VH-VL binders against Large ribosomal subunit protein uL10m (mRpL10). Designs and how they scored, part 253

Target 1, 224 residues: Large ribosomal subunit protein uL10m (mRpL10), of Drosophila melanogaster (Fruit fly) (q9vpl3)
Amino acid sequence: RGKINIQRPKAPHYERARVVAVTQPKYPELPKAKSCFKTRAERTQQQQENPYNEIIAREVRNWLDHSRLVAFFHLSSITADDIFRVRVQLHKQNLHLKSYGSKIIEQAVKNTRYEAIVPLFHSNHCIVFSPDPEKTAALLRIVRRVPQMVLLGGIVEETMLSRNQLVAYAQMPGLHAVQAQLVQTLSQAPGHLIQQLQAHQNSFVQVLDVHAKNQMNEETPKST

## First folded at step 14 (VH-VL)

Design hb51 (from gn1 with heavy chain S103D; framework fv_imvotamab_arm2)
Fold by ESMFold2-Fast, scan of step 14:
Structure hb51 (fold): chain C 224 residues (1-224), chain A 118 residues (1-118), chain B 112 residues (1-112)
Amino acid sequence: as target 1 above (224 residues)
Amino acid sequence: EVQLVQSGAEVKKPGESLKISCKGSGYSFTKYWIGWVRQMPGKGLEWMGIIYPSDSYTRYSPSFQGQVTISADKSITTAYLQWSSLKASDTAMYYCARHWGYDSFDYWGQGTLVTVSS
Amino acid sequence: DIVMTQTPLSSPVTLGQPASISCRSSQSLVKSDGDTYLSWLQQRPGQPPRLLIYDISNRFSGVPDRFSGSGAGTDFTLKISRVEAEDVGVYYCMQHTHYPWTFGGGTKVEIK
């Protein structure tokens, strides 16, 4: 009910994502021999619909180019009601949850600076767009309570950031100048910084995990 | 609040040119498609075409290809529908509406009545 | 082009009674992504169309719950559980699965 009332369009695949999340088993189903024929048939069907796919691809490209914050997530099994609640919470923060087929994403980013993101979308995924990079902290706060959404990385101020770099960016909410400087630092010396983030990955993840668990535990006593 | 505001009614003679407008407000204009829909007097709705304002990419219904031109000026958040030479059969109400990808037209303009008579 | 056939052409309904509108497509509206992009629009006399139902069965913002959509493949239905005076108007189904996008011919709902 909050979907369109907050004056943003419904993502086309929202209901499909909900159905998939509800019906997906705990473990992936073993691929059948017929899955290859299914994939081929789907490719043939997508080819027949190429003109419309190009239209959607242009829209994706525009969202990527004009959003100052883009976050990429793996989406595991989640109930229709849960994803709806998450979408409503995100939209209140001017964060727009969208999903697109991997073929459309590939078409949208081909021959652009964003081409490197294609491998992120070979599994079930979703994308969050926002014109406000200061909303990165709000985004991570919301998805912290949604274990089915796993952060893969993102784009902030047109700079591609890894998962750890995006988390680091969120450490200083409300300090736009400092956050801009952090983005520059993260992008200017990728070898050295990436090495440091990889080396301290477990410690950083552990801090976030403890913080998330403590926040969940504190919230539980306040509800029935 | 999302609004699409269309230009006022037009009375034209056959052979004249015309350009009508649809101004978007309350949303990011370049992130949404604008479509045009014709409704002839007492008849149903006909999809004419769409435009993506960010790069001015257009797609037309085969029935309207070559009959009209759809354009947009993103600097003033306005989309246009134009005819080089009007015919009496162009008499209709013309609506603009926005959509996102495969989504339905969610917000509609109030309509522009175009009357073509001698 | 996909042909969208609506029945009935006109539906005179007693106030408070249910109304049902059918929409049949000449081809399946299931897209390559598995979704079906079918919507219903309401046009009250002298007003522009307004979105009523999107993606077969989802009500748009501000639409009363007496409106419901259902269907799959090629056969779709819009139901009004109890018709109110404000529901007078023409209802259109629209498919946006296949280009070119096409509308049904419309069904006029009026009070007897």
Scores: ipSAE 0.012, ipTM 0.504, lowest interface PAE 8.6, mean pLDDT 77

Design hb52 (from gn1 with heavy chain S103E; framework fv_imvotamab_arm2)
Fold by ESMFold2-Fast, scan of step 14:
Structure hb52 (fold): chain C 224 residues (1-224), chain A 118 residues (1-118), chain B 112 residues (1-112)
Amino acid sequence: as target 1 above (224 residues)
Amino acid sequence: EVQLVQSGAEVKKPGESLKISCKGSGYSFTKYWIGWVRQMPGKGLEWMGIIYPSDSYTRYSPSFQGQVTISADKSITTAYLQWSSLKASDTAMYYCARHWGYESFDYWGQGTLVTVSS
Amino acid sequence: DIVMTQTPLSSPVTLGQPASISCRSSQSLVKSDGDTYLSWLQQRPGQPPRLLIYDISNRFSGVPDRFSGSGAGTDFTLKISRVEAEDVGVYYCMQHTHYPWTFGGGTKVEIK
């Protein structure tokens, strides 16, 4: 347990309906068919075909309000089987990996303390939620084996933290008083923090874009 | 202590209007959805709709769209379920329950019995 | 709309013996956000429903260890390891993955 086989995952004895549901939530949400190449009109048309976007934005806000740990990731090209295995590993630790369109995120955080996170979601992304901030170490250990997920930053105990600050938090003992002091000291430069999060996003987007272009050149459009 | 307290039982005639209430206490009212559930005599549970009190956004079950109105007043931490014109078929127990994404309907009101007869 | 089918309709159980309730959904309950929103509720005679289990297998606060949930996709099970007199009532599964939210028809647990 704790490892993701990213080359060719063994087919577990799961229900067909379970596998289908995880790999193809195509109708209510707009999974990537040609997301990065769509025109404005095509994106607008697809939004009109998803009637639940307004309620989903409030569901996202609800998760943000109830999670003491929120981690933001860049997500590069990954197979449905690989992401499913990651979700299962995370879920065992009460860590909930979710993906939403940028418009839904923007709508969810508009006029809230979380509005500063919007720039993080201009490219492919995913979010991990947990009511338990002590799970930060477990989160980083699991994600270390998933090169397609690149940590950008997060929120711990309602405090926005950069990638480096989250890594530091994860390395501290689980004593509540010590961890509370750490969060407070790490969070004492808010203007610098936003700039730092944007810098991580921009540098990693460029690296991932080069990797993705090479991947598209060497791979077929279907997974085996 | 989290509590949802509903208004008392109602006995009405067909065609009358009615508004019942659900008051939340012991928690941050605007951080939870409030849902309404109907239970007809001797029958199971039916979801009617839900409201997000922070901005009064509502979503209804198609079976109840246009039959009832759900509203909330966050200044007094109270949600409402309203009928403009009651029918005998509205005779049921009505429950409110709070909801957030992970734990579902975790706390329930005691119920309001609505009896509609001529 | 998602149809939630519960079996059995009623479950007469000898005190101290196990009980098992099945819930089947007409469609997968895995939401587009990756989680499965399946809950179990208990309703004792004359009382409002009470949350027992959420997210398939997680016991709600104050719920005794004799209650357990399991399942995935479309098939879910609630088990009571040793039925107590206070467990008499109707049990409902509920999904809040897809709108409209729907409940199972209920399973009545009674002592024989």
Scores: ipSAE 0.754, ipTM 0.890, lowest interface PAE 1.0, mean pLDDT 82

Design hb53 (from gn1 with heavy chain S103N; framework fv_imvotamab_arm2)
Fold by ESMFold2-Fast, scan of step 14:
Structure hb53 (fold): chain C 224 residues (1-224), chain A 118 residues (1-118), chain B 112 residues (1-112)
Amino acid sequence: as target 1 above (224 residues)
Amino acid sequence: EVQLVQSGAEVKKPGESLKISCKGSGYSFTKYWIGWVRQMPGKGLEWMGIIYPSDSYTRYSPSFQGQVTISADKSITTAYLQWSSLKASDTAMYYCARHWGYNSFDYWGQGTLVTVSS
Amino acid sequence: DIVMTQTPLSSPVTLGQPASISCRSSQSLVKSDGDTYLSWLQQRPGQPPRLLIYDISNRFSGVPDRFSGSGAGTDFTLKISRVEAEDVGVYYCMQHTHYPWTFGGGTKVEIK
């Protein structure tokens, strides 16, 4: 590593360089690539040229397709040590806490049945995946101790559930048939989830959804 | 039941082209990655690359980038591994295997033996 | 590339006795998403590989309880509590945390 050698004091020319750096003008020119304000085209270009984003977006889609339980959380500031502890506790229950940038999530769910989750990820977020929906109660028990994680909703057995519906599911006794019956009953409230998603969508997401549907020539029938 | 069935053994001369296949059945083909693994005679396993059949996205090991092409046809649930020009050093058993998430390669094909000699 | 080092290269074991295989990675296998993507494969002579253990310690469907996996970070172990005749073969660890995916060099388990 390029770490300062503590056995040897800095040479005089290092002292001179430090003095110059300290007295540097306060307003250096910022490279456009380092600007805090990136245009849509610049963000799109960075995403297209990042092989990490391309691979991870497909990995996220793969997890969504194979997880019978997916829970979405708003995530407030949390220390690395605290989040590590939460991950370890969740992993023992076959619950996998993952964090991804909003652009990766958007790319992962674009043109899929999961596209409706995009509005949930316009702020800091994390997702918990599990192949086992019976772990919903264990999940809620663990995150109750983590005030930085606020449940937004989830997907159980491919059915999108609100926060309240997911909490209700967690309170069911452990017979799989009884739990499946609850999911079926909750999914028979046709307007509820759509209304919740519409209410929580901001104007930017609504504009993007309309634009995306127009680009793909997709027609959505008017149902509820 | 989940099955990956590979094409039969091939005997080729250096410089010839070759395309071998791996047909998946008993599962949703587009929801799983397909990977290719090489095993040279008496040696261990080497990862060559993977494909996501839903959109044909590929990722290769640096050792195999530009040496082979991986493709898939989701309409017939088949993945392919192709060489434009074979070398004697390509003599090996080639396996395809299915992958998702943390399961790694969970089901494997029976293997295709490729022999390249003059 | 992540180098996966397996020890021993060969393990002659008396029938019914335990066997232990070690796998060490050249760097941490903890992915940025928090999980560790480490699996163990078995290859019997003349057969394709078979998944034994995924996610460090989870047994794949149909894998006997005598197989167990453990470890974290860079050090991982596969244990066979009571070796049976059918356990003869080569065992590989595999990481799919970082691209390119890499395998260990293999450990040959034989009956003595």
Scores: ipSAE 0.726, ipTM 0.874, lowest interface PAE 1.1, mean pLDDT 81

Design hb54 (from gn1 with heavy chain S103G; framework fv_imvotamab_arm2)
Fold by ESMFold2-Fast, scan of step 14:
Structure hb54 (fold): chain C 224 residues (1-224), chain A 118 residues (1-118), chain B 112 residues (1-112)
Amino acid sequence: as target 1 above (224 residues)
Amino acid sequence: EVQLVQSGAEVKKPGESLKISCKGSGYSFTKYWIGWVRQMPGKGLEWMGIIYPSDSYTRYSPSFQGQVTISADKSITTAYLQWSSLKASDTAMYYCARHWGYGSFDYWGQGTLVTVSS
Amino acid sequence: DIVMTQTPLSSPVTLGQPASISCRSSQSLVKSDGDTYLSWLQQRPGQPPRLLIYDISNRFSGVPDRFSGSGAGTDFTLKISRVEAEDVGVYYCMQHTHYPWTFGGGTKVEIK
């Protein structure tokens, strides 16, 4: 399903036809059995994909268990080159940017204390891991220059923190005792963090729903 | 302190079964992978497979799939490597080692020497 | 399978002088998650292996700062800035980016 465009100058069109004719003989060489082979290869690929997902899910859980800092982001459209540059900058600070499919995340966190994060990953997302929670300030400084990455929340020293709580934590990197007390104080507020994380996702879903309805209404009145 | 302690040396004949052990202590056993590595006499290191003790999920090197079985008992923090029928070519030093996502095999057992001869 | 080629096979070094070991992979060690899983192990005579470096350049706990790692893609290096008597042994690179995990053939470091 691409755009059909046949409007071209005669000379370039005929030159193109000659090039196509020279290379085209390769396709007719494929045996008819290739069609059946391709179908069975696809089924084999789907079966092999399941074992790959199983090990990757356990790798993700292992990263979660061994990271003293985990930050969750919504990821808007971004080029491969741009995200690569961000990944390189983060890695210099021992910050590891990773992306996983929702199914892998769900398998990784199922029956664990991390299960509450699943709703964060029903849209485009990425996660940053680090064994060093003091790198939170460096993380926020780097991500500040990447508007496509929107901080949703995170986990610091096994404690779930909202976006605002992570920002507050980043302001006090040199005061270990005070940082520990802050995290303890924040962790004693039952249900508040989960509500904040879910509210961000719910508000985003609501915005998408309103946009879809407005777009539908605009299309129908303009069409008629 | 983190320790992995392996069972003692074994001398076996071809066709015999064998199960060797690797006991972990000083850490949360279920939060780390345990891997098995073979070193044949005078040769380098070969990865055999890994187990995730939390749910006993295993992954093997293709060269060892079907030749050995890796298992774990998290109640006694012990991983196992077993053969149903030994071959002379299984003569080697066998190491267990702990693995986590940020690193590699960080702590290693002392090794179990397995000798298979007629 | 990823083939890991180490050079040299042996490295005789005078005490206090530097040593360098190279490791080359048959394909890129950049995993689909964006990270490179390359580590270096030391095996002293009659002892089990010991982790020196992980994640290309991160020194493991208790490892002297004279050990350093570097590299990217397919070419990696372990450097010992000032070789000491206790550094005698065989050094292995290891990749755990792609399954099956594979080791280099080893480099023997000896004092001359």
Scores: ipSAE 0.710, ipTM 0.868, lowest interface PAE 1.2, mean pLDDT 81

Design hb55 (from gn1 with heavy chain S103H; framework fv_imvotamab_arm2)
Fold by ESMFold2-Fast, scan of step 14:
Structure hb55 (fold): chain C 224 residues (1-224), chain A 118 residues (1-118), chain B 112 residues (1-112)
Amino acid sequence: as target 1 above (224 residues)
Amino acid sequence: EVQLVQSGAEVKKPGESLKISCKGSGYSFTKYWIGWVRQMPGKGLEWMGIIYPSDSYTRYSPSFQGQVTISADKSITTAYLQWSSLKASDTAMYYCARHWGYHSFDYWGQGTLVTVSS
Amino acid sequence: DIVMTQTPLSSPVTLGQPASISCRSSQSLVKSDGDTYLSWLQQRPGQPPRLLIYDISNRFSGVPDRFSGSGAGTDFTLKISRVEAEDVGVYYCMQHTHYPWTFGGGTKVEIK
């Protein structure tokens, strides 16, 4: 046991305070004990992160390959309880709300057709996966009541759709009709869907870059 | 029709090498993980490991790490399980099964019985 | 490693009567992505395992509706509403939330 210089040497009532403290039930101080635990847990997580990231990135790629519906959302501040309630409601419709760190997402989509959407994953985001594209209407109905989730766009039957196109898709009466309309949409605007998603990504990235540079008041672009 | 077809039964002596196969058909082979599961005679199921055939990434159960090698050849839609030196304790039925996401192992091979005896 | 404990070890059932199998995990099966990766498998004598239930309660293709799954966290149940002769076999729960993936010890369903 070592001495530390926290305690005041001149305190006429110190002995009385010590007696009172000894008679009270003393539990470990959870906030400080928890903070120390959290710091060590963070170190352990960092050491294990690489092997965990490798397998999780392939799990994400696997979900992308098997989901006929993928919807991308910007996610603003939301409590753990609120997001849990949304996740439960979505799960009842075979809709799987997931969020991953940007590094995991980047590894998952690297060298794939999805790589172009990487900048969406670096902003606050979440992704909804489903093997059932007919659940798009249910997805939009549920998310309409969650203002913290803003639809950015998605992928339906391997076709990239803007927000408005995904909303239109949700209005269609059945799977055969839906497939026909997707083909029609592609033929009317070749490349437009991908361009809309990429333009949105680039606008956000540019705004963030300008804001960061203005706050840093940087003299030259590559000065470090 | 989705099928996983495994190689035939093997009878080996301790110390011999062995490579058994699992051929997938009726689906996109590179979009599914292939896992291997051991069942010792009269015992339950044990997960050995998985492979992601798209890039041959493998993950093993700690009890099987260094004991076996899992590999795949996507050009012939086939996964493999290999021993460099068999032991009598390797006597078991070996199953391959495909996997994606939350579906767990949805389709299984018929099994390959491996008997190792002196 | 996650330990999966099944009860009972064996379940003799009269034809047409219900059967219930319990599976308890040593820790929560809720994955960091929010989903629970719990499935049930059936193995008939001399046959490979067959997927019955995935994602706790979803029946796999071709599985009769007399099979149902339920549960959350660490406690899961498989129910057969009316046992038929073809249901004889060993039933396993399986978790694929955490690596390594693990199976329950099995429950033998047999007709008395």
Scores: ipSAE 0.736, ipTM 0.884, lowest interface PAE 1.1, mean pLDDT 81

